# VH-VL binders against Lysosomal-trafficking regulator (mv), part 5

Target 1, 99 residues: Lysosomal-trafficking regulator (mv), of Drosophila melanogaster (Fruit fly) (q9w060r2686to2784)
Amino acid sequence: SLNSQILYNFAAKFLPVDGEIEGEIIITDLKLYFLATYRCRYFNVNCDIANITEIWLKRYQHQETAFEILLDTNKSLFFSLQNADDWKIMREVFCDKIV
Below, E stands for the ipSAE of ESMFold2; O stands for the ipSAE of OpenDDE; V2 stands for 0.75 times the mean of E and O plus 0.25 times the DockQ between their complexes.

## First folded at step 1 (VH-VL)

Design n3 (framework fv_nivolumab)
Fold by ESMFold2-Fast, scan of step 1:
Structure n3 (fold): chain C 99 residues (1-99), chain A 121 residues (1-121), chain B 107 residues (1-107)
Amino acid sequence: as target 1 above (99 residues)
Amino acid sequence: QVQLVESGGGVVQPGRSLRLDCKASGFTFSNYGMHWVRQAPGKGLEWVAVIWYDGSEKYYADSVKGRFTISRDNSKNTLFLQMNSLRAEDTAVYYCARETYDYVPYGMDVWGQGTLVTVSS
Amino acid sequence: EIVLTQSPATLSLSPGERATLSCRASQSVDSYLAWYQQKPGQAPRLLIYDASNRATGIPARFSGSGSGTDFTLTISSLEPEDFAVYYCQQSSNWPLTFGQGTKVEIK
């Protein structure tokens, strides 16, 4: 929960099949959250880090900036990062899961 | 002190319209998403609608979609609910509520006292 | 929509006793569950958010637990002011939904 330590915070877009949602990725020791840009934060996606099975590097708008996170429930989450330094940190955090 | 005060409730006939106002004070209204929640006499709570802090996005319960419109005026610290095509089943106490500010969708931490809307012939 | 089912509908207990209230979701809401207290003639009051976090000013006797589909609100030792109706509410998916409520009443 967010009362546990926040380790990282990145500007990101959540990429559903239709459209883009701007927001941020927040990583704690237990969970990954995506929270929409708006202050009321009701559009969000989250998962337990322990449930992440694979992370795939993907392209978004011809750039290698996107992640697809695969969960043990067979649910997937698709995000694009805005910043190359954030991308480097994400790769380091999840190095054992990147395919 | 942080407060929300509803007004505009009353008795209306089916098919008519009514507008509810919710006046905020004691906090920066423009920083918060706002909700309407209703409670029919002797029944439980039913979520009605939400509006984003800047008015850019809105969501509604299926029971009110197409009939109710949520809006806000941040310059007046006021939330509105325009209720059209009212039905007997819309009879309830209507509460405005402030969404908890923070990173996760926590809940509603500040509530008004409610305003009664009675739809009867 | 996600349906929340609270049980029992009514708890009849005496002051000093432990109250345990259940909320079950029709599908996973992860930890996006809040608990509210409502007294007659009053607006609801937020007790717990994100399943287990006490809201500001809420006494330590209130605690929440659970994740996914099965959640519990516990009041470790009932005070006279705790006799009220309690609602759970999910914010995992649209539309937001509340449970039907559990009434905690004096035996």
Scores: ipSAE 0.007, ipTM 0.603, lowest interface PAE 9.5, mean pLDDT 85

Design n4 (framework fv_nivolumab)
Fold by ESMFold2-Fast, scan of step 1:
Structure n4 (fold): chain C 99 residues (1-99), chain A 120 residues (1-120), chain B 107 residues (1-107)
Amino acid sequence: as target 1 above (99 residues)
Amino acid sequence: QVQLVESGGGVVQPGRSLRLDCKASGFTFSTYGMHWVRQAPGKGLEWVAVIWFDGSNEYYADSVKGRFTISRDNSKNTLFLQMNSLRAEDTAVYYCAKDWGYDTDYFDYWGQGTLVTVSS
Amino acid sequence: EIVLTQSPATLSLSPGERATLSCRASQSISSYLAWYQQKPGQAPRLLIYDASKRATGIPARFSGSGSGTDFTLTISSLEPEDFAVYYCQQRYNWPITFGQGTKVEIK
């Protein structure tokens, strides 16, 4: 469509090499976005869902709460989720890509 | 051929209001954050405001918070800056700037700028 | 807010010479720094992002380096069109901030 509709929202942390960024993962029919919260740095990450090749379950802070998303460009995006319900949703949305 | 074209600048008296428009073309406007950056005559660059891709959130520099409002109309590929209670120190060229797009808050495209002069 | 300090304020050189421009942050910003070029009457142009990555279409004579608090933009051999004002910008934290600029002018 002309305008993407939001299908899912998750509280998440984006994990660059040097820190944590609090925010939300927003999934539409075509794209995945990460948007930072109002009181921290604005961090707009977007990628086409069609360009996601693999999603790997990872540990963060000694907990099994993180995903690494691998793109067809060999770029990686590393996120930590808040709770088990969010993990179930991510697995269902991307079940064909989970390694 | 990405283009950003600002309009609405002019001379205005202190305490008055002015609205700036920025018309975008050549990219999918609705998927990128958009910024306003200003430059006072003979001075450096100062970041003013950002609006998220879907219009759901905004952030402002402290110098303009409560006076300026950033907004967008994705159906018209247009970014706006409503400037209220204008002060002499708001005199500047105002640039519309596009988020780089993937690992953000770098400005890969800028408009030509529109001059706002606040003078009495 | 993160303060970016550029030095020198003015750099006077001849075509063919090497230019080295400094940008220092008031706190560590990892590699989240960009460099822009601005010519009189024109909008800024993105040169370097993520401290060291060249933007599309930018000539190889432009290079960036540094991490943490100290960053450098190098122009290996100045061309006539390179005489301009250069700004650094951080995206590590809010608000977004720019340095005050370094003017590269003809001697």
Scores: ipSAE 0.000, ipTM 0.590, lowest interface PAE 11.8, mean pLDDT 84

Design n6 (framework fv_nivolumab)
Fold by ESMFold2-Fast, scan of step 1:
Structure n6 (fold): chain C 99 residues (1-99), chain A 118 residues (1-118), chain B 107 residues (1-107)
Amino acid sequence: as target 1 above (99 residues)
Amino acid sequence: QVQLVESGGGVVQPGRSLRLDCKASGFTFRSYGMHWVRQAPGKGLEWVAVIWYDGSDKYYADSVKGRFTISRDNSKNTLFLQMNSLRAEDTAVYYCATLEYDYYMDVWGQGTLVTVSS
Amino acid sequence: EIVLTQSPATLSLSPGERATLSCRASQSVSTYLAWYQQKPGQAPRLLIYDASNRATGIPARFSGSGSGTDFTLTISSLEPEDFAVYYCQQYDNWPPTFGQGTKVEIK
């Protein structure tokens, strides 16, 4: 939608229970997307910003570059960022939702 | 107002080339990936190609791979489809549409008709 | 590539009736499925994305449901402007593919 102008993008890893998927986080005014190519197919995980209840800052492999998004469905999405500057931006964008 | 306008369609003989343009206005074109989708007369929709917002990634349907090239010029708010080695089976209305990072299409142009006939 | 099969090919209904349109995938597409409406001589219009999310400006009478291989588009009470062709599209597996369409026509 035209209301979904890109505000930010970051290199990121999506962290399911078992494994890592390398990709990119795209943040618009309405949605957060994680896009990747995984096992020779398009991989997409997304959520509406309005459905995010909490964001928990986490450590991944002993680095402070990860976060977990808790949705109103009680599902969570776990990501690790590659860059400390991107992590700062993410914290500012979602400061009202960070626990 | 928000608009996608296709141009460049017409009648062409098999084996020849056409370039389609899609001019965007009323929104920040550089921030959107773009699709080409076609529809043969009286038939359903067929995805043709996609290009990322910065031009870094491009993908094509198997039916057009090696013959069609998708490109964009963000300074001109214009998307292109270079169509080489055209076949009768390429006869269709060609639409450009926005990619909002999910591969579904939100905003569509009105289409331009390409007729490949001998 | 994933094949999407829409049924029925044609629905003949009157204004005010409920329309139920089916889309079946040859393998699971999770919830990565969109629905489009196309009127004669016009470009398609996005109705539903991620199986059940209504696009901006789409009336509440349109709803989507399903996951995996079986998906449904429901129009709770047909308005005159709803008589059109409807397409489903998956984007879980490369390449994105469309169903063949269901025509909703006046009885």
Scores: ipSAE 0.000, ipTM 0.597, lowest interface PAE 10.6, mean pLDDT 84

Design n7 (framework fv_nivolumab; at its last look DockQ between E and O 0.71; V2 from the best seeds 0.00; counts 0 for: pae E 7.9 > 2)
Fold by ESMFold2-Fast, scan of step 1:
Structure n7 (fold): chain C 99 residues (1-99), chain A 121 residues (1-121), chain B 107 residues (1-107)
Amino acid sequence: as target 1 above (99 residues)
Amino acid sequence: QVQLVESGGGVVQPGRSLRLDCKASGFSFSSYGMHWVRQAPGKGLEWVAVISYDGSNTYYADSVKGRFTISRDNSKNTLFLQMNSLRAEDTAVYYCARDFHYGSGSYEDYWGQGTLVTVSS
Amino acid sequence: EIVLTQSPATLSLSPGERATLSCRASQSVGSYLAWYQQKPGQAPRLLIYDASNRATGIPARFSGSGSGTDFTLTISSLEPEDFAVYYCQQRDSWPLTFGQGTKVEIK
């Protein structure tokens, strides 16, 4: 078997209910990670790709570069991407899960 | 409720070793970097060490480098500080603290109540 | 390491007065500076992060400003619970460092 390898990396914002956290989305064959990459800080949110039930395309600040991931635990993760090229790749990677 | 509870402090002779534990509850421990900060009696705060959320990265203050080791067990929600070759100047209250992140619903820090380590002969 | 120098060492003020606390860094820390409040026998409490952003639950009377090497914490009108020691901390580079503290005491 193969070790999990990084397939994609995007600059992104994680969007909790009241704010924004700058960082990066890293996608492997098994997991999606969000790493808050900031000077002298550590933060991580991750999920197994197999546990993603739906992905909903969203607007954020009048841009169509955001998406919400729904997990089988009834938890959701909301992200915005920084540019249209990254958003296009995200749509292709998760085409089977997009609503 | 978010809690950080420290244990392991006490009186120890110079040159000996001591291990501090910090038990976390009420948040996703594996998502946050964790810090140790100390404060000598009547003095200011001194940052001691940090460990990344997965334990892959650590940094230390020059005063403790080579003597102290920070580690964590995410399955037990516990942070550790192994203190070797203790000196009188290591006498302090030791706090564990959770790293913070930014966002109006997410930016808080949490600290333990501290545990006193006294190095004396 | 980056050295942070706080001034004054002590501010003696009355409730209702404005407090202005300074923190100067030995080299630029950008905007990666935090302010903490500590009361006797208690752990520190985060007030301000990234120079000017209030932490959750921190009253509007606390404000931070500055960038590079010169930073200020302002308390617009002191309340009785604000008499404490205040520390700045840089988060620009490892190792992290704190200033020596400014004590705000009742006159």
Scores: ipSAE 0.297, ipTM 0.738, lowest interface PAE 2.5, mean pLDDT 87
Fold by OpenDDE, look of step 2:
Structure n7 (fold): chain C 99 residues (1-99), chain A 121 residues (1-121), chain B 107 residues (1-107)
Amino acid sequence: as target 1 above (99 residues)
Amino acid sequence: QVQLVESGGGVVQPGRSLRLDCKASGFSFSSYGMHWVRQAPGKGLEWVAVISYDGSNTYYADSVKGRFTISRDNSKNTLFLQMNSLRAEDTAVYYCARDFHYGSGSYEDYWGQGTLVTVSS
Amino acid sequence: EIVLTQSPATLSLSPGERATLSCRASQSVGSYLAWYQQKPGQAPRLLIYDASNRATGIPARFSGSGSGTDFTLTISSLEPEDFAVYYCQQRDSWPLTFGQGTKVEIK
């Protein structure tokens, strides 16, 4: 559950290996959440921002709209933002983690 | 070639336990949520449970909540359904199905052929 | 839970005829509605997702329509292989629920 202040909300796609899931990224002061668009919220993803070691800017479908979050567990999360402006905001918010 | 193969079905007495396995192949198993759906003989489909791609979230039908546990081992591409305190009404063919995102929702796009569980005294 | 009611229970038709199947939800499910086909002795197969979109490999003769509470599956011209049981399913909220099914049988 979201128990901290929401700072940003981005329309996004979560990009697992074999597809894409439409939803939104919610950034709080402590966590990054991805919530799927459909009401069955069993595909939600979250991570502690503190556990993010690196963020790599990526291309998705030939557009600079995506980024990959690397976690201290050596797992990664791949996202694409639907709006270019949100992508810019994301880069500003996580500038210290962007490689 | 997506393939799901259920196993573990059989005849058990009420109150007993049984574990079903679903072996997945032909796709990145760890990227997909998975469902169990059952069908009593001559009856319709009943959704049983779902587990997220990483196992972090699970949901159950009220009819099985507290008795059934859905789990997965992504390293083995296997989905499980631990069924405890089985009842006669749990008698059904149990299907595993892949949850795939289509459009704005997700749907069971691939199903196994099912495994029959018969609970009778 | 959201109850889906399908009608008719049985639809007897001949090959080449148009089949119209209804699914009514007890409350709005938006467009989170799927149709599945199940033939005897087989697992269900996804036909329609998001109420009106054909799944991969599904023939054009299958079409879905509707939103909210009323949905329709149409088979424009029945083929012999189309005689089966059809289920609607809502994906709006937990628990996921199916309709009781409509059997399309040969007249």
Scores: ipSAE 0.024, ipTM 0.729, lowest interface PAE 5.3, mean pLDDT 91
Fold by ESMFold2, look of step 2:
Structure n7 (fold): chain C 99 residues (1-99), chain A 121 residues (1-121), chain B 107 residues (1-107)
Amino acid sequence: as target 1 above (99 residues)
Amino acid sequence: QVQLVESGGGVVQPGRSLRLDCKASGFSFSSYGMHWVRQAPGKGLEWVAVISYDGSNTYYADSVKGRFTISRDNSKNTLFLQMNSLRAEDTAVYYCARDFHYGSGSYEDYWGQGTLVTVSS
Amino acid sequence: EIVLTQSPATLSLSPGERATLSCRASQSVGSYLAWYQQKPGQAPRLLIYDASNRATGIPARFSGSGSGTDFTLTISSLEPEDFAVYYCQQRDSWPLTFGQGTKVEIK
């Protein structure tokens, strides 16, 4: 059922303060996941979309390809997408949350 | 510099419980996954468990599933291992280790000094 | 689970000699293999990640090679501090597994 609920799957990097993790963002009707690319797959990020309060548009590597996602706990998550087309789609998907 | 300090080890009888703590400093703890790895005296390394940076995902070795629980408190920079129904074969030095991302993978790049758990009568 | 078999179990060499350590996986792990060094009384230390890349601060005398099922760690000229136990680890599939170790000791 998770596969039937997947709406988007984007190649992405998760950008913790002192590193970066390659993987993919998976968006369902209810949740945002980040799945690291390495073969021992586990979700590095798992949040309910309802808990996302703000999204800030960002540049990464001089390209408009990144988001900073703020949760209702005031924790933030920083992601960079592989290309501007995926970034545009993510922007449209979460337009009501973008500041 | 990155520092990981395990505590809570000791001698316990079979069937009892013990909790290990791992206190982190010198890095953004909430940005990294964390592992527990153990080593029985005179033996090799055995991976035990992993927890994602926010605690939402966990995986366990088959030998500890259902008995051990990995958890974390990011506000206290602390990783935990709750060990229930301990057995003699759980006797080992327990290390916590930071999951660090290089290229396409991640690895245990920094390890604590370990804490000894001895399960015996 | 994936079994990693290291050979030899013990490698007796003198300082200045070349050490060659083998790790063989029971099924392909691609390049998702790491090497760790453990000195007596110490925690393991990451040497090599992704089969062939040196971790930060690791001297150039350490090199890794291989892919799939057969992997090699080479120490081009042994220094006194290199006499230790070496473990390979696969990170391709759960559960993560280590090899049994190769002890490199002074002849």
Scores: ipSAE 0.012, ipTM 0.654, lowest interface PAE 7.9, mean pLDDT 85
ESMFold2 (binder alone), look of step 2: mean pLDDT 92; pTM 0.931

Design n8 (framework fv_nivolumab)
Fold by ESMFold2-Fast, scan of step 1:
Structure n8 (fold): chain C 99 residues (1-99), chain A 118 residues (1-118), chain B 107 residues (1-107)
Amino acid sequence: as target 1 above (99 residues)
Amino acid sequence: QVQLVESGGGVVQPGRSLRLDCKASGFTFSDYAMHWVRQAPGKGLEWVAVIWHDGSNKYYADSVKGRFTISRDNSKNTLFLQMNSLRAEDTAVYYCARVDSYYGLDYWGQGTLVTVSS
Amino acid sequence: EIVLTQSPATLSLSPGERATLSCRASQSVSDYLAWYQQKPGQAPRLLIYEASNRATGIPARFSGSGSGTDFTLTISSLEPEDFAVYYCQQYYSWPLTFGQGTKVEIK
């Protein structure tokens, strides 16, 4: 649910093993959401910010705008941001979690 | 547990209107897209309509476009199907169903029967 | 719209036998295909999603395979409760479409 105040909204790609799904990352005070529509379905991939243990900065293709979020549940989420300004904001917001 | 309960079905004459409700419980309703699927007596399943989690997008089967309207009220955990200009071929059990991002239609209600006859 | 054709229309088997149900699409749906089970007087139940993934709580005897246009649902050894109607459904493109169903009945 998006009943928390939205703090940031970024265009992003979710990067599962064999594909790319274009959507947006929404950050609230409590949660991070990835929202997208793809092939007749709605994607809502989310996690509590408190459950994020580490964020690893990654490259995707030739761009330096990717990152992997590691959760305390041993799950990970891999994303690429579409512009450098959003990448800078993301790094500042999560500076205490970046490895 | 996840539960969907349809209501509003009944017998109506051709050309009239009827509204179906689907009450959701056991999950965060506002996080899920919702569908209506129907089944004519003794026949197979036919997809009717979908509405996204926040109401921002909707799609309809060609057989109901311009006659049926899907809507939702997230504050009441309720999905609606407004059916106008009803025809005999709209006679069916109407199911509401939830779609998970990865899974397809993972939970269905018990259905409500709509009979259109003169 | 994408048309899904299921075969056979009726499959007559005994408990303990293997059931193989086919679903063919008029054009490629990649792996965006689900299978549902419906018993008389009940709502459908999701069995398989994304062609081969078993839904939560579904017994291991159910398996799905295929991609593109040709899909198969297999029940390795029929239990009494498995005698039902089975539907395939694509969610590759609008509108969503279902096959006409295969009835699995006791011989």
Scores: ipSAE 0.014, ipTM 0.662, lowest interface PAE 7.4, mean pLDDT 87

Design n9 (framework fv_nivolumab; at its last look DockQ between E and O 0.21; V2 from the best seeds 0.00; counts 0 for: pae E 10.4 > 2, placed apart)
Fold by ESMFold2-Fast, scan of step 1:
Structure n9 (fold): chain C 99 residues (1-99), chain A 123 residues (1-123), chain B 107 residues (1-107)
Amino acid sequence: as target 1 above (99 residues)
Amino acid sequence: QVQLVESGGGVVQPGRSLRLDCKASGFTFSSYGMHWVRQAPGKGLEWVAVIYYDGSNKYYADSVKGRFTISRDNSKNTLFLQMNSLRAEDTAVYYCAREGPDYLWGSYPFDYWGQGTLVTVSS
Amino acid sequence: EIVLTQSPATLSLSPGERATLSCRASQSVSSYLAWYQQKPGQAPRLLIYDASNRATGIPARFSGSGSGTDFTLTISSLEPEDFAVYYCQQGSNFPYTFGQGTKVEIK
């Protein structure tokens, strides 16, 4: 569930192996959520901020505003942000985890 | 502990109506697309209808379009199939099914099924 | 609609033998193909999704392969409980469709 103190909200795409899902990234003090509607399902991906080990900056479709989150569970989440201003804020928020 | 329980099946005469219910428990019902699938005696599986997680969109097999209506009540964790103008060829076991599995995105298989309820359309 | 054709209609084998079941689609379904097992009087059970991924609790003897229009379900060594009807199903487009089924029976 979301905390009442939402710190940041970004339009984003979640990037599985062979597709893309439009939605929003919501960052609270404890968690990162990706909220979307995909096909006939409501889709929610989330992780605890404390479980993020590293964030790698990536490219997606010739944009330099993508990133991959690596979790301590050996799971990764791959996202693309919709604009450069949001990407700049994301870099500042997670500066201690970006490689 | 995911569970789907159908009810409302029975014997009904041609041209009449019948409503099937499917009670869901053990998962967040309002987050999942739900389907009806039927199976005539001794025959294979036939997809009947789908309803989106919020009730916003519905699709039907051509064989039932205009006669059957799928609906849901997320506050009661219940899926419905209203069957009007029933025909002998609608005789089947009707299953409700959840569109899963629970992986990061998308879905198309039916990961949980109810026990089925028999609808017999005969005079 | 996308038509799925399963072959053979009936496969007569003994326990311990390898079973190979085919499912062909009338047009590409990419990898959006699932396999189900159904025993008499029971609801179908999901075995394989996304062409090759085993569902939770499904024994390792079950495997799926293929993409596009040609798919295979393999049971490496039949156990007595594996004699059942098997269905393939595509999730590429609405309406979703099932194959007609392959019955795996004791010889």
Scores: ipSAE 0.086, ipTM 0.681, lowest interface PAE 4.1, mean pLDDT 87
Fold by ESMFold2, look of step 5:
Structure n9 (fold): chain C 99 residues (1-99), chain A 123 residues (1-123), chain B 107 residues (1-107)
Amino acid sequence: as target 1 above (99 residues)
Amino acid sequence: QVQLVESGGGVVQPGRSLRLDCKASGFTFSSYGMHWVRQAPGKGLEWVAVIYYDGSNKYYADSVKGRFTISRDNSKNTLFLQMNSLRAEDTAVYYCAREGPDYLWGSYPFDYWGQGTLVTVSS
Amino acid sequence: EIVLTQSPATLSLSPGERATLSCRASQSVSSYLAWYQQKPGQAPRLLIYDASNRATGIPARFSGSGSGTDFTLTISSLEPEDFAVYYCQQGSNFPYTFGQGTKVEIK
């Protein structure tokens, strides 16, 4: 559930193919979730951390603040973090997955 | 069977307060964002406010900000609208509406509506 | 605030005719556009969500199209029960906003 062992909570944008959705990334001991600020229902963009195969560092609006997260289903999730400290933490937490 | 039933409307004088209730049934109320939408007699629809499924976030139209408060009690499946400092322009039928389930790339905006309750603000 | 402008304000047609309703947004709403039908004395009824998807139980004669700023609701062959007011609504950003409505009335 969202209440099990929350480790990190980051301000972020979820970046679907043709938009931006403001919200926050929540990382638990087992899952990564995105909670959209403006959709009013719990936004179920999420994945099991074990299913993440690769993370690609990306630029967004000329800043190195974004990640493309590749899943074992060959789907990807694209996020932009709002804070440099959070970006650094994400790199450290997932260092073994970063390409 | 999803049902939303508003109550608490009536005639009040400007400057007074009124509380609207919306009782929900037929779905897991605590999983859905809820909205208030109003319609002045003979006019179009105006969004008023939203509250997230767990009550964590609330947003308001500028026309009501600071005067209206949206809230919910998930244990009673009830949505509320506290309307303070009422003005003549607040006269409308007030609907509660459920925002449909979010999907990865979209949502069901306002998939179920109540019958509405009339609020008349008149001196 | 995103302004939605519907046209025409009134569409006078006979049963069996095709109705074409327009909704234009002041800025892109991507595909987060819904259409509602409202009959006198009733709450609005969801017809189309995400610009082009029919809500459950909505007849196939209703279709939606468009993306970004320009959207269309089409009723391929009007039935007597389709004479009503139609609203578009954006769900992209708060405040959520509605168009002013298009009344589809019998000629």
Scores: ipSAE 0.006, ipTM 0.614, lowest interface PAE 10.4, mean pLDDT 85
Fold by OpenDDE, look of step 5:
Structure n9 (fold): chain C 99 residues (1-99), chain A 123 residues (1-123), chain B 107 residues (1-107)
Amino acid sequence: as target 1 above (99 residues)
Amino acid sequence: QVQLVESGGGVVQPGRSLRLDCKASGFTFSSYGMHWVRQAPGKGLEWVAVIYYDGSNKYYADSVKGRFTISRDNSKNTLFLQMNSLRAEDTAVYYCAREGPDYLWGSYPFDYWGQGTLVTVSS
Amino acid sequence: EIVLTQSPATLSLSPGERATLSCRASQSVSSYLAWYQQKPGQAPRLLIYDASNRATGIPARFSGSGSGTDFTLTISSLEPEDFAVYYCQQGSNFPYTFGQGTKVEIK
């Protein structure tokens, strides 16, 4: 992961069950990272792209800017994109996983 | 059962280096963030450093930043703390501690601790 | 950093009495607050996590409450083995920080 090349980055929020964290999503050739704008317990949320089974578009605060990443471990990660247009890129990158 | 065992403590002179090891067992080591926490004799607890499961993210207390390096070898279930340029104020029992079942979910504190290893820095 | 201030510094009580320990944060830590017990010569032991959840194996006499900046650890009826030092710890922001501790000692 340390040698992975960055392909995309998006302003985003991580949406744990107890709130929201501002940061950015970074997509490399191998992994998806979320880096919070501040040092917190959610400062780095990441997963191997190979372990992503499905991605679902979700509504967040009356906008269809959120998405849920399902992992092969049956765990999920919730994110919300700051810019809805970035979802176009998400669809292109993860076309085979978008439900 | 979960077990953490620190080693490598001892007496060293100021300016010297020392490496601590923490051997983990009884759980999937790579799934957990691992921390070092120290306690000076007769004092309270002080967080030192953290390394998350893939080793790509490390954070340090300001008091040790630039001198200490935290690392891990998931294939050996071992956490490390390389301590350089040691100072008298680094004298403490050093504990390794596990954070939660998976740091990604951010819902767990230090649920397991090692027995600690004493580091004494003195002339 | 988030500063945790515990009070009182020392609490002198007898077995069977109720102990109330306070932990105040300099800024909100949401519910990411844990309580630990430490006895002499031992590593800390987790008592409460997420402000109010009792860790596995912790007796029911221990309870935690609070959110944001004000937290409380309560021991409903002190047992002889409960006399120790108690620390609160926030896991909201780095650096993680501990309170300075409250010593519960026998009167």
Scores: ipSAE 0.054, ipTM 0.760, lowest interface PAE 2.9, mean pLDDT 91
ESMFold2, look of step 2: ipSAE 0.000; ipTM 0.592
ESMFold2 (binder alone), look of step 2: mean pLDDT 92; pTM 0.941
OpenDDE, look of step 2: ipSAE 0.037; ipTM 0.741
ESMFold2 (binder alone), look of step 5: mean pLDDT 92; pTM 0.942

